# Designs tried in a protein design chat: VHH binders against UPF0159 protein Ta1429. Part 8

Target 1, 206 residues: UPF0159 protein Ta1429, of Thermoplasma acidophilum (q9hib2r271to476)
Amino acid sequence: EKVRLIKYSNEREEMQKVLALLMYPFAEDASGIISRIKAMELSEASAILERIRDLRKNRRMKVGRPFEAVNYVFEVTTNYGAFRDLQRHRFLSIVRKPLTVSYGFDVPPIIAKMPDLSEEYAEAMKDAERVYRIIKERYGAWIAQYAVPFAYRYPVVFTTNLAEATYFIELRSTPQAHFDLRDIAIRMYNEIKSVHPSLAGIIKFV

## First folded at step 1 (VHH)

Design e7 (framework vhh_4orz_3)
Fold by ESMFold2-Fast, scan of step 1:
Structure e7 (fold): chain B 206 residues (1-206), chain A 121 residues (1-121)
Amino acid sequence: as target 1 above (206 residues)
Amino acid sequence: EVQLVESGGGLVQAGGSLRLFCAASGFTFSDYYMAWLRQAPGKRREWVALITSSGSTDYADSVKDRFTISRDNAKNTVSLQMNSLKPEDTAIYFCVRESYGDYVLDEFDYWGQGTQVTVSS
């Protein structure tokens, strides 16, 4: 899969954490918050999150800092161009595996429109794969990665929080965004929504 | 997420045979080199056998012609057939995945818990 959520926490616990942080400025002490959270019905928690969603009028109005406490680890499989754009975002960390030939490659659109050049491109990729496998068998994947052209897709792992994910998804899911990042943003939204349907509601402008 | 589970160890007499199995999960098994390492009490870990993603094999001199490594990509398993066992083969045997480098400190990035092989004289 192009986008996979590889680490997340229980939604009920994450909601309690967010709500405690939202309530903290209005509480006399932490024990009052704990009592309030313990007594809170799921429907009440959802109503609070819906009200916060409704207060955001556009993408420029950021979600509050409490939502930075909800953390996710994603694996995204993409080409070097998309990775370069992805790394411009303020994710907590971005780590890639050594470049590999296992996930296929993308043909640049200008080359794809020229049949002869497209065939030569594919042949060059096949030659690179052969060299990669020889080097990998002799020296391992670390050295072999230097034989992999940037056209090949590879896995990238990054960590983010719900506030940053909201910013990225709302910015990159627009029609004006680069197609590769738009696809990644929409898939990230769907992954978060599948595990955290209530919290995903804060991502308003998808 | 990545898991390697070894089995097949046990007690055997010198000259006997054992077959070790490693069940892998949580990654695209066919893309990785797999290896068996062993560690005897008070000794350093040593590499025993390697199988590449393409199926090529290599062996440490100490086990050459006695051990055979194989893989089944459909079942995500790697096996080690151990013949003509010697008391010196007594060790905990580990199934390992070769590293990719990112955030990896050693040449192998995932290890199973190991399976004990004891060869009595």
Scores: ipSAE 0.000, ipTM 0.074, lowest interface PAE 21.6, mean pLDDT 78

Design e8 (framework vhh_4orz_3)
Fold by ESMFold2-Fast, scan of step 1:
Structure e8 (fold): chain B 206 residues (1-206), chain A 121 residues (1-121)
Amino acid sequence: as target 1 above (206 residues)
Amino acid sequence: EVQLVESGGGLVQAGGSLRLFCAASGFIFSSYEMAWLRQAPGKRREWVALISSGGSTDYADSVKDRFTISRDNAKNTVSLQMNSLKPEDTAIYFCARSKYSSGWTPYFQHWGQGTQVTVSS
């Protein structure tokens, strides 16, 4: 499970929160808005979100601050390079394990397409794994982590919100994106869509 | 064609032991990371044990110190020794592989039908 959605809130409650925040600048008080929105049918709320989606003409047009209120916790198992890129997209890492060789490694896309280089790369990784095992046996996992190449995967727990997730998914789901980030973006989209099908609609440029 | 065939499941009493086997074919077994996953009724599939191509192992906290994963590259098999079984270990157990592939391969690939483990009392 390369990408796993660990924590999310009830979709109806999250939709009510987003709609309340969207209406807040135009209303006299927040309690009146909340009462109105709680009485709203789910289909009506979904129609409003679809209208908002339609107003975005390209990735550069942000979904707006109210969508930052919808929060997700993901576990992502990926290599160090992809981890650094996720941090640039405002995914806040909460906790991780020591770097390890137990979850396999990723071959860079350019090398993966070249059989000769791919085989040499895999052998270099296996050699590094042997060194890691020796160090781990003698000095423990926290010291051994320094022998783990950047290509090796490890699980990291990240927190993000729907606005940042939308930006990341739309940017990184393109065919030109780094293979690892594109795969993560698509899996993240599918996880959000499975629990929040209406809210996931705001993610327009797949 | 890639094949993973699980066996060794059955009914056992709490505190007992079982050994699961997975026979692999259709790929270069020694080059792949192998895993055991399980799915209890009404719950999501979860991993329980991993073994790298080089033999490094990792375990879910719920089975740590009770389960041992091992592989035999000459026979293309991976096995799971399960000790001190609890009713909570009742699940269908699946053998899966992982590939060293950038971005396009699922972390785990479920290829077998699984083997049922039932722990009573």
Scores: ipSAE 0.000, ipTM 0.092, lowest interface PAE 15.3, mean pLDDT 78

Design e9 (framework vhh_4orz_3)
Fold by ESMFold2-Fast, scan of step 1:
Structure e9 (fold): chain B 206 residues (1-206), chain A 121 residues (1-121)
Amino acid sequence: as target 1 above (206 residues)
Amino acid sequence: EVQLVESGGGLVQAGGSLRLFCAASGLTFSDYAMAWLRQAPGKRREWVALIYSEGSTDYADSVKDRFTISRDNAKNTVSLQMNSLKPEDTAIYFCAKSYDLEGYYYEMDVWGQGTQVTVSS
C-alpha cells in the first residue's frame, strides 16, 4: 500500500484541542474556554473550522500554530527519487533503511504509455536487481544499496502535524509538481479525510 | 504597509453608550476578518468581537448582547457599538486584522495605540 495512515487520534478530541488553542490568546480566562468547549456540539465545532477554511484565500495563507497539535504517523512506500523530494519537507521524524529491490519499482508515466519502452525498462530493472544481489552476497547490503536504481521502492515512516500536512498537500497537489509527490499528497489527503473529515476541511487547495 | 487607527473612546457613566471606529489602510480590507481587542490596566489583552469577511460576527461572553460589531467595506472601516457599559469595560480598545498573506491564519496583529474607554461607576 503506497500511503498508509498508521496512527491518529479521535477527531472530536483533536477538534476540541485545536479550538481551545485558537481561543487561548483572546480568552477572558481559561475556565471560560473550558466551559465553551464542553458546551459545544460537534456540529458547532465543525462550523467554526469551516469558517476558518473560508477565510483562507490561497495557499500562501498558512494555517495557525494550533493545527500543529494534530499529529499523524504515515508509512509511505515510494521510489528513492520521490523520497528525496519528500524529505525536503520538514516532517518531525523520518525513519529509513538501506535501499533494496524487495518492494518493486515505479515506471515513469511517459515510459509506461509506450509498451516497448515499458518492457525494456522492466528488463533493465531486472538486470540491476541481479547486480544488486551479487554485490550484496559479496559486500553486504549497505554497499549493495548503491547499485539500486532510484526507481525501486522502499517504505519510510514519518510523523507530521495537520499544519505541515496542509502545507505539503496544497503545494504538492498542483499540476506542475513531481508526479510521484502529487500522488502521495492526494493519498495523504484522502487518508486524513477518511478519519478526520471535519479537520480535513482545513486542507482547502487540493 | 498596514495601518489601523482607532477612535471614539472617552469617559462615560455606567449604563451609557460609545461607538468606536477603526480606519484601515494598506490592505484589501474586504478580504480580512476584523476584530476588536481590549486591555484593562494590569491585565492581559483580551478579544471582544470579530467580524468575518462575509459579514458574520462572534462576541466574547462578557460583551454578548451589549456590543455590536459592523463593517463598511466601501470606507475601509470597522465599528463597535457599545451599549450598557459597565466599569469592568474600562480598557484601551484596539482594532486588529485576523489574517495576513504571509502570516499564520487567525493570528491577530495590533498596530495602533488604541482608544481609551473609561466607564465610571
Scores: ipSAE 0.000, ipTM 0.102, lowest interface PAE 19.2, mean pLDDT 77

## First folded at step 3 (VHH)

Design f10 (framework vhh_8fcz_2)
Fold by ESMFold2-Fast, scan of step 3:
Structure f10 (fold): chain B 206 residues (1-206), chain A 122 residues (1-122)
Amino acid sequence: as target 1 above (206 residues)
Amino acid sequence: QVQLVESGGGLVQPGGSLRLSCAASGFTFSSYEMNWVRQPPGKGLEWVSGISDSGSTITYADSVEGRFTIIRDNDKKMVYLQMTSLKTEDTAVYYCARELDYDSPYWYFDLEGQGTQVTVSS
């Protein structure tokens, strides 16, 4: 699986946006909030986010709606089964392609450890690829996609916000989550952390 | 312990409608995503629809999109599947599941309850 963060905004600007939204319900004047936020040091803003982090005792205690204002665009290449689970979260798919055999497939870890079954699995995938190519030749890629086994990978570009990303990462990074989804969740966390180290701190249960 | 009791299945003609119900007990219903999955005769399990704990995120299998609607009522600890424009291909035993089994990227399901039989034929 491969996870890549395609688009994100400047961390200071995103933090200012979140803090303004956090303060808005408690203020009489939005202009005063904006002036205060613009003058805030990154370290001060990070301290406020850490206090918010500390108030969450478990992953069921959600981060607030202000964190929905921080947006990310990801490209994830994974098998269709894992993608169906990703679709259950509030992600907006920007660009989709028909399912294809061009990006390889995933072998279940148990089968991968057994040479005889691994060979049979690979042969079944080769058979599916032959059927795919016949259908694609006759009916085109959009019809042929229905012959692609769920084990095959494909790239999806989707948008998410920091609140949704936090929910997904905390839910799917647990030891009980399937390896592929756990791997995706951890890679998404690392991508966010690499560009937004302060904001990534709100993702507590990873 | 955890219990999920499906009901509402039956025999219906193509183009008809049915409403399936799932009554949940033994866990904090409002904290879990709920799903409907089905098993057609002679085939494996197929995921049909899912709904988040708050009800704000809903997804459907391509084969049922636009024809089925998943609904939850956290106060009553119920999840429903409203089925319209039924096809013979919808014939299956329908199950509700507290959380979809994500132990496999190849999409298999861990189920609760006995299911409810839906038969679509003339």
Scores: ipSAE 0.000, ipTM 0.103, lowest interface PAE 17.0, mean pLDDT 78

Design f11 (from c13, 19 letters changed; framework vhh_3k1k_2)
Fold by ESMFold2-Fast, scan of step 3:
Structure f11 (fold): chain B 206 residues (1-206), chain A 123 residues (1-123)
Amino acid sequence: as target 1 above (206 residues)
Amino acid sequence: QVQLVESGGALVQPGGSLRLSCAASGFTFSSYEMRWYRQAPGKEREWVAGISDSGSTISYEDSVKGRFTISRDDARNTVYLQMNSLKPEDTAVYYCARELDYGDSPYWYFDLWGQGTQVTVSS
């Protein structure tokens, strides 16, 4: 499974937006907030976010609604089974291509540890690829997708926000989570952290 | 305590219809996403349908899409699965599940399950 962050905004601008929304209910007017936030050093803004992180005692305490204003577009390449689980989360605008054999397949860990079963599994996948190719040439990719086993990977693009991403990552990064979703959750966290290291700090239980 | 109880399973002829019900108790039903799963003899448990806490997001496994309808009644703490145009391949024990509840279960994707209700489709 490969996770790619396709679109995100500048961290300083996103932090300023979140902080303005956090301060708005407690201030006299919006212009005063904007002036204070724009004058704030990045280190000061980061310290405020760290304080907010520390106030969350457990995963059941959601991050505030201001964090819904930070948006991300991800491309995830994963098997159909994991994709079906992903679409259960409140991701906006999930867009996928027809199922395909072009990105390889995932062998369940229990099967991967048994050489004979692993070989039989791979042979079954090769047989499915042959059938897929024949159907695709005659009837096109949208009909051929029905011949693709759930084990095959394909790319899906979806939009999420920082609050939803925090919920998904904290829920699915636990040892008890399905292994496919756990890998995706950890990779999403690392992608967010790589571009937004300060904002990623609110993702506490990973 | 916290529980889910399914009902409505029966023996039915191919092409027939059934409505399954799942009664929830012991938790704030309106705050949770609800799902239906099934397990046929000799097969793994598979997801069938899901409905969000608000009821606005609904999804189905491809093989049941157009034939099954999931719905919820928060006033009665109940989730339903209306099954139409039943096929022998739909024969399974049907389970409802509450998912995505932080810390309520060590297996959040199998958070809370009902006891199941048997649906048999045969001549």
Scores: ipSAE 0.000, ipTM 0.089, lowest interface PAE 20.6, mean pLDDT 78

Design f12 (framework vhh_8pnl_2)
Fold by ESMFold2-Fast, scan of step 3:
Structure f12 (fold): chain B 206 residues (1-206), chain A 122 residues (1-122)
Amino acid sequence: as target 1 above (206 residues)
Amino acid sequence: QGQLVESGGGLVQPGGSLRLSCADAGFTFSSYEMAWYRQAPGKERELVARITDSGSTNYADFVKGRFTISRDNAKSTLYLQMNSLKPEDTAMYYCARELDYGDSPYWYFDLWGQGTRVTVSA
C-alpha cells in the first residue's frame, strides 16, 4: 500500500489533549480545565474544532501549537525521486534502508498511456534489476543501491504530528504539486480522516 | 450541547425591552471573553456584542445605544439588556465563550449555548 497509517492514538483522548492546551492560556486556574474537559460532549469539542477551521483564511495561517501534540506514524512506499522531496519536510525517519528493487517501480503517467513506450520502460527496469542483483551478490546492498533507477519504490517509516501533517497536506495537495507528492498527501489526509474524522477537519485546504 | 444556557427571550412589541441571561455551569467564566450572537430567520449568525474579561465592550453598529452587554463573574452569568426593540431584532440569540490565541489575530469560539428566541411583533 502506498501510504499506511501504522500508529495513532484514540481520537477522544487526542481531542481532549488539544482542547486542554487551547484553553490553558485563558484559564483562571488549572483545576477548572480538568473539570471542563471531563464534562465536555464530543459534539461540543467537534464544534470548537470546526470554528478553528473556519477562522483559517488561507494555507499560510498555521494551525496552533496545541495540534503538534497529536502524533502519527506512517509508512510510505514511493519512488526515490518523490522520497527525496518528501525528506525536505519535517518528518522523523525511523527506518532507513538502501534503495532496492523489491517493491516494484512506478511508470510515469505519460509513458503509461503509450503501450510501446510502457513496454520499453518495463524492459529497461528489468535490465536494471539484473545489474542490481549482480552487484548485490558481489558487493552487498549498500553498493548495489546505486544501480537502482529512481522509478523503483522505497518504503520508509516516519513520524509526524497533526500540525506538520496539515502543512504538508495543504502544500502538496494542490494541482500544481508533483503528482507523486500530491497522491501521498491525499492518501495521508484520507488515513487521518478515517481514524480521526473530527481532528482531520482542521486540514482545511485539501 | 454546551454548558451555556440562555434564557430571557420572548414575544415583545416594538419599542419594548428584554433582558437575556446566559448561565455558564462550567469553570473559568471570568477568564473568557464572552459574546452574544443572533441568527434571524433565513440569515447567517452574526455578532451582537462582546465583553472582555476586564469588562471592555464592543457592539455591532445596528445595536449601539440600544443594547448593553454585562457580566457577573461571581454568578458566572452574562447579560444582554435589549431596549427599543425593533422587528428586525427578531432572532434566536446565542451566548458564546471566546478564546484569544496569544498574540495571534485568531479568536476561537469554544462554547456555544442552545439559544433563546426573541420575537418583536405586534
Scores: ipSAE 0.000, ipTM 0.107, lowest interface PAE 18.1, mean pLDDT 78

Design f13 (framework vhh_4orz_3)
Fold by ESMFold2-Fast, scan of step 3:
Structure f13 (fold): chain B 206 residues (1-206), chain A 122 residues (1-122)
Amino acid sequence: as target 1 above (206 residues)
Amino acid sequence: EVQLVESGGGLVQAGGSLRLFCAASGFTFSSYEMAWLRQAPGKRREWVALITDSGSTDYADSVKDRFTISRDNAKNTVSLQMNSLKPEDTAIYFCARELDYGDSPYWYFDLWGQGTQVTVSS
C-alpha cells in the first residue's frame, strides 16, 4: 500500500477534544466546558465542524490550532524525491530504514509516455540495482543505500496532525501538483475520511 | 544581498493582460517555493499563486484559469502571467519566498518584494 494509516484515535473522542479546545478561550472555567462537551451528541458536534468548514473561503485560510490535537501515524512508501518534498510539510519521521531497491521504483509520467525513453530509464534502474547488490553484499545495507537512485521507493513512518494534513492535502491534491505528492495527498485524505468521516470534512479543498 | 524585485505592473483595460516578473538574488532560488500575493485598496493581503521548487503550482479560486505562475531557475525569476483582467484584480502585487512558521504546520513568507501596482480600468 502506498499510504497506510496505522494509528488513529476514536472519532467521537477526537471531536470532543477539538470542540473543548475551540471553546476554551471563551469559557470562565474548564469544568463547565467538559460537562457541555460530554453531553454533546455526535450530530451537534458535526454541525459545529460544518460551520467551521463553511468559514474557510480558500486553501490559504488555515485550519485553527485546535485541530493540531488530532494525531495520525502514517506509513508512506514513495521515492526519495517525494520524501524530500513531504518533509517540508512538517511530517515527523519516527521510523526510517536505509534506502533500498526492494520496493520498486517510480517512472515519471512524461518518461512513461515515451516508449524508447521508458525502456532506457528501466535499464538504468536495473544497472543501479546490480551496483546496489554488490555493495550490499560486501559492505551492508547502510553503505549500499548511497547507490540507490532517487526513483526507488522505501517505506517511512510519519506522525502528523489534522491541521498539517489539511494544509498538505489541500495544497498537493491539485492537478498541477508534483505527481507523486498529489497521489500521496489524495490517498492520505481517503485514509483519514475512512476512519474520521466527520473530522475529514474540515479538509475542504480537495 | 538577499532580495526580491518585482516589475511589470501598470495600467491595463478590463479584459487585457499583464506579465509580472520577480528577480531573486542572494540566495539559492531553486531550493525555495515562491508565491505571489496581492493587496487591494481597503482589503487585507491575500494569496494569489504558489510554485514549488519542483514546479508544481496552485492558485486562488478567484484567479484560477486566468493567471499562470512560472519560474526560470537559470535566471532566478518567477513570473505571473495575468489574462482576462478584471477591475477587481486591481491591487499591489508582491513576490514572496515561503518559510515554515516555526514548529507550526503553517507556512508563511519571510522575504518580500516591495510590490508592483496593477490597475485595471473598467
Scores: ipSAE 0.000, ipTM 0.111, lowest interface PAE 18.5, mean pLDDT 79

Design f14 (framework vhh_rezetamig_d1)
Fold by ESMFold2-Fast, scan of step 3:
Structure f14 (fold): chain B 206 residues (1-206), chain A 124 residues (1-124)
Amino acid sequence: as target 1 above (206 residues)
Amino acid sequence: QLQLQESGPGLVKPSETLSLTCTVSGGSISSSDYYWGWIRQPPGKGLEWIGHIYDSGSTYYNPSLENRVTISVDTSKNQFSLKLSSVTAADTAVYYCARELDYGDSPYWYFDLRGQGTLVTVSS
C-alpha cells in the first residue's frame, strides 16, 4: 500500500485537545476550559471546526498552532527521490529498514518521455537488482542497500501533525504539483478523513 | 474511444495459475507512446502495480511478483494478458488492465485509461 495510517488517537479526544488550545487565549483559566470542552456535545465541537474551516480563504492562511497537537504516524512506500522531497515538509522520519528492491521502482517523468530510454532504464534497474541480491547474500542488507538505485520504492515511517499535513496536502494536491507527491497527498487526506472525518474538514483546499 | 476490458475466470484454486486477458477496443496496442499493464486492488487495500509490456514485447514486472508473473501481448488480436502462478488467498483482488502513459502526464497511477476491473477470488 502506498500510504497507510498506522497510528492515530481517538477523534473525540483530539478534538477536545484542539478546542482547549483554541479557547485558551480567550479563557479565564485552563481548568475551566477542560470542564467546558469535556461537557461539549460532538455536534457543537464539529460546528466550531466547520466555522474555522470557513474562515480560511486560501492556502496561505494557516490553520493555527493548536492543530499541531494532533499527531499521525504514516507508512509511505515511495521512491527515495520522492522521500527526500517529503522531508522538506518537516516530517520526522523513522527508517526501520535499509533501502530495498522488494517494492518495485518508478521511472522518472523525463525518462518516461523517451520510450527507448525508459526501456533501457528498466533494464538497468533489473541489473542493479541482481547486484543488490549478490551483495545481500554475501554481506547482508545493510551493505546491499548501497546498490539500490533511488528509483526503487521502500517503506518509510514518519510522523506528522494535522497543521503540517494540511499544508502538505493543500500544496501538493494541486494539478501543478509533481504527481508522485500529489498521489501521496491525496492518499494521506483520505486516510485522515477515514479516521477523523470532523478534523479532516480543516483540510479545505483539496 | 479507446476502451479496455478484462476477461478470465473469477475463481482460481490455490497453487494454480491465474490467467486474465485485456481486450483493447477503439484503438491499437501498436503505439510507441504507451505501456500496457496490470494493477490490482486486494479487498480493503490500495492499488498494487503488477507489471507492463511495450508493444515490442519488452516486459517490466513488480520485483515482489516477478518470479510468478508473465505478461504477453498479441497485437494481431489487440490483446494483452496476465499469468500469475502459484496463487494463494493473498492474490484475491480486483484486477485492472491499464494503458500507462509513457510521458508521466497521468494524475495518480501512471496511467490514463483503465478497464472496469474484474474480481478474482482464490479459494478451494
Scores: ipSAE 0.000, ipTM 0.071, lowest interface PAE 21.0, mean pLDDT 79

Design f15 (from c13 with D101Y Y102D G103Y D104G S105E; framework vhh_8fcz_2)
Fold by ESMFold2-Fast, scan of step 3:
Structure f15 (fold): chain B 206 residues (1-206), chain A 123 residues (1-123)
Amino acid sequence: as target 1 above (206 residues)
Amino acid sequence: QVQLVESGGGLVQPGGSLRLSCAASGFTFSSYEMNWVRQPPGKGLEWVSGISDSGSTITYADSVEGRFTIIRDNDKKMVYLQMTSLKTEDTAVYYCARELYDYGEPYWYFDLEGQGTQVTVSS
């Protein structure tokens, strides 16, 4: 699986947390906020989120800081090139397994359309796999990872919040975006939407 | 629709100079890092140079540093590669490539839309 949502919290609890933070600047005290949040029905909370969605007119208008409180842990199985670009986003706690040849590799579309490059690329991958297997048998997976080309897919775990996920998804889901990152962004959106359909509504420009 | 049109290639002798041009359309040019990459005959793609969206950060491959200069003009939606002290090993098809970036660091994949421009360095 290319994108897998590993950890998320109950949607109602996350919505209550976001709403508490949204109400904080104009509340008299914390007990007032807690009482309002506990009394709020799901339909009312969803209506507030929809209003916030409607107020955003373009991707440059960021979702508010309260949405940073909603956290997700994703596992993305992708090639090292795509991983390098993921690192440029403000994702916290990127963790990966040793690089491996077990998940296949990607041929970049620009290379795939050039017959000479495509053939050389496939040949280089086969050669690297041979070296990887020899090293892994003799010295184990952590040493063998040094033989794995950037084209090979491997799982990477990262933590993000809803505000950063919104920025990433809206930026990278456009038709003009890098192919690998666009596919990841759309899959990430679908994962969030499947577990948090109300909160996913804040991701407007997908 | 994203379009990148390279031009300016040709035949030059070793030690010569060429300026390559890339005309961009169909996207917000000033929001993207631009790169030059090349494909020598019978070899894979080699990254040559990159320039950030504002032009403030510029990088070069070791093989061309000191000889090539990358320039961009956001008002004209153009990126250029000024090549000097050309060597026979610079013979290649040159492509300009768009890259999305946020934190000023390039990634290894580039969007190639153009047909490229051929540079031949020989006597």
Scores: ipSAE 0.000, ipTM 0.098, lowest interface PAE 16.9, mean pLDDT 77

Design f17 (from c13 with L100I Y102E D104Y Y107W W108L L112Y; framework vhh_8fcz_2)
Fold by ESMFold2-Fast, scan of step 3:
Formats: sequence, C-alpha cells, structure tokens
Structure f17 (fold): chain B 206 residues (1-206), chain A 123 residues (1-123)
Amino acid sequence: as target 1 above (206 residues)
Amino acid sequence: QVQLVESGGGLVQPGGSLRLSCAASGFTFSSYEMNWVRQPPGKGLEWVSGISDSGSTITYADSVEGRFTIIRDNDKKMVYLQMTSLKTEDTAVYYCAREIDEGYSPWLYFDYEGQGTQVTVSS
C-alpha cells in the first residue's frame, strides 16, 4: 500500500480538544470550557468546524494552532527522490527501515523514453538485486542497503498534525505539484477523511 | 518589499510561441525556487513549471512538458517561460511565483500576488 494511516485518535475526543483550544483565549475558566465541551453533541461540534472551514477564503489562510493538537502517523512507500522532498518538511518526524529491493523500482523519465537504455537500466537493477541478496545473506540488511540504488522504493514512517497535513495536502494536491507528491497528498487526505470525516472538512482546497 | 512583475503575454494562434518574463525585486532571488502558475478562465490555479535556486533542477506539469522551457538569470533577477506549440487550453493568466517556507511553518506555498500576464490562444 503506498500510503497507510497507522495511528490516529477517536474523532469525537480530537474535536473536543480542538474546540477547547479554540475557546480558551476567550474564556475565564478552563474547567467551565471542559464541562461544556464534554456535554456538546457531535452534530453541534461538526457545525462549528464547518463554520471555521467556510471562513477560510484561500489556502494561504491558516487553519490555526488548535488544529496542531490532532496527530497522525503515516507509513508511505515511495522512491528516494520523492522521499527527499518529504524530508524538507521539518515538523515531520521521519523513521525508515534499511533500504530494500522488496518494493520495486521506478525508471527515470529520461531513460524510459529510450527503449534500448530502458532495457539496460532494468538489467542493471536486476544485477543490483543479486548483489543485495548476496550481501544480505552474509552481512545482514543494514550493510546490504548500501547496494540498493536510489530508484528503489522503500517504506517511511512519519508523524504529522492536522494543521501541517492541511498545508501539505492543499499545496501538494494541486496539478502544480510533482506527480509523486501529489499522489501522496491525495492519498493522505483520503485516509484522514475515512477516519475523521468532520475534521477532514477543514482541508478545504484539495 | 517583495515584488514580482510578469510580462510578455498576448494573443497568439494555436501552434504559436510566446516568451513570458518575470522581474523580481525585494528579496535574495538566487536563494529561492521560482515557479510559473496559471489560471484558465473558470478554473482554479494550475502549477506549470518550477526551477531550483541554482537552475540545476527543473520540473514541468505533464500538460506542458516538451512544449515549455523555464529559464532563470540570477544576475538579472529574471525568470522566463518559453512557450511553443501553444494550444487553446493554454489560455490563462500566468503568474510568476516564489515558493515560501515560513519561519513558524515548515509548509511551502506559492507567493503569486503579482498582476500576472494574460495569454490567449485562439484561431
């Protein structure tokens, strides 16, 4: 699977947390806010979030810091080129396994346009896989990773929050973005929407 | 004050060519990735092309690859878009955009608040 949502919290509890943080600057009593939020019906909470969504006129208008309190853990399987772009986002905590040949590889577009060179490229990848297998059998996966070309895909685990996810998805889901990042952004949006349909509504420009 | 000024648009027939220019001021041009984005009539913004700060990495939207060429001149603080084999679907207002990474936000977004330049492709 290219994008998997592997950890998230109960939507009602996350909505209550966001609403409490939204109310806090305007309230005199934190205990009073907590009591009101706990008594709030899901439909009432969803209506407030829809109002907030409607107030955002474009993707440059941020969703606000309270949405940073909603956290997600994703696993993404992608080639090293796309991973380099993900690494530029500082608030993602990134954990990866050793590089591997188990998830296939991508042929660079310039090489794919030349049938003879494309065939030689595929054969070179098969040769690299043979070297990888030999080294792995003798020295283990962490040493064998040095034989894996950057064209190979591998899984990466990272954490993000709803505000960061909104910025990333709205920026990278447009036709303007690199195809690999656009595909990842749309899949992340769909994963969030499947578990948190009310909170996903804040991601407006997708 | 950051300023981006686009020019070079106009009316052209299908199969024609145009060269768009963007003059940048108010920031260290050689430190930022530059992009071209467009807005066709009745549609949202579409990213067209990007070029890294050094000019070494260049990317294009699938719809324009092979037809458009992005170029930058750091000494003159200019970015250009050379458009060939223009199609009616290329009709749009074209904007020069700087990718911004905010200090308190790691997420990038495009600064395309320039006036833009209108490209109309019709027979």
Scores: ipSAE 0.000, ipTM 0.106, lowest interface PAE 17.1, mean pLDDT 77

Design f18 (from c13 with R98T S105Y P106L Y107D; framework vhh_8fcz_2)
Fold by ESMFold2-Fast, scan of step 3:
Structure f18 (fold): chain B 206 residues (1-206), chain A 123 residues (1-123)
Amino acid sequence: as target 1 above (206 residues)
Amino acid sequence: QVQLVESGGGLVQPGGSLRLSCAASGFTFSSYEMNWVRQPPGKGLEWVSGISDSGSTITYADSVEGRFTIIRDNDKKMVYLQMTSLKTEDTAVYYCATELDYGDYLDWYFDLEGQGTQVTVSS
């Protein structure tokens, strides 16, 4: 799967956590926040999140530090070109395996529509796979990764929080972004929305 | 010291075709996404098309999809925009643009170094 959400927490509990942190600066004492959170209905929590959404006039207005408390772990399977662009979001933590030939490769659309070039491209990939297997057998996967062309896909695991995810999704869901990163951003949004429909509302500029 | 030189514009009748070229220098061309953007008379900049550094991903604005094709040649440091079935609404100055890093936080923006190339679609 291109984008997989592999770890997240219960939405009601995450909403209560975010709202407690949002209320802390305005509380006269910390104990009052606990009582407020215990009494909070889901509809009240959702109304507060919608108001925060309304207050953000553009994507440059940050969602705020309380949303850093909601954490997600994603696995993304993509080619090196898209991965390099993903890594340039400097606030993301990324853990990856060595580059590999096991997840297939992407043929550039212009080449895919040209029979002569697509055949040459496929043969070049087969040649690279042969070299990769020879090196892997003799020296292991970490050395063999240097033979893997940029077109090959590989899985990358990264952790993010809702604030970082909001910035990534809002920036990379625009038509101007690389198509692969825009596709990843939209899929990440849909994954978050599927498990956290109320919290996903804070991601306004999709 | 990014330098982008656009060319290939001109006067063409509706339904006609033009091929725009962008010659890049002063940066590692193969490491940057390239885009075409346009500015119609009296309007702001409008993004037209983008192509990733490797050429693996290509995107188009809805208004031009199916009519325009973006191509890059990393060896020659060139980007092209093949335009077909041109409409009067395509009249604009066309620019090529690179994406740039913004300090420690990546923010995608376009660096318009060239003067652009004028495309006029009229009868």
Scores: ipSAE 0.000, ipTM 0.096, lowest interface PAE 18.3, mean pLDDT 77

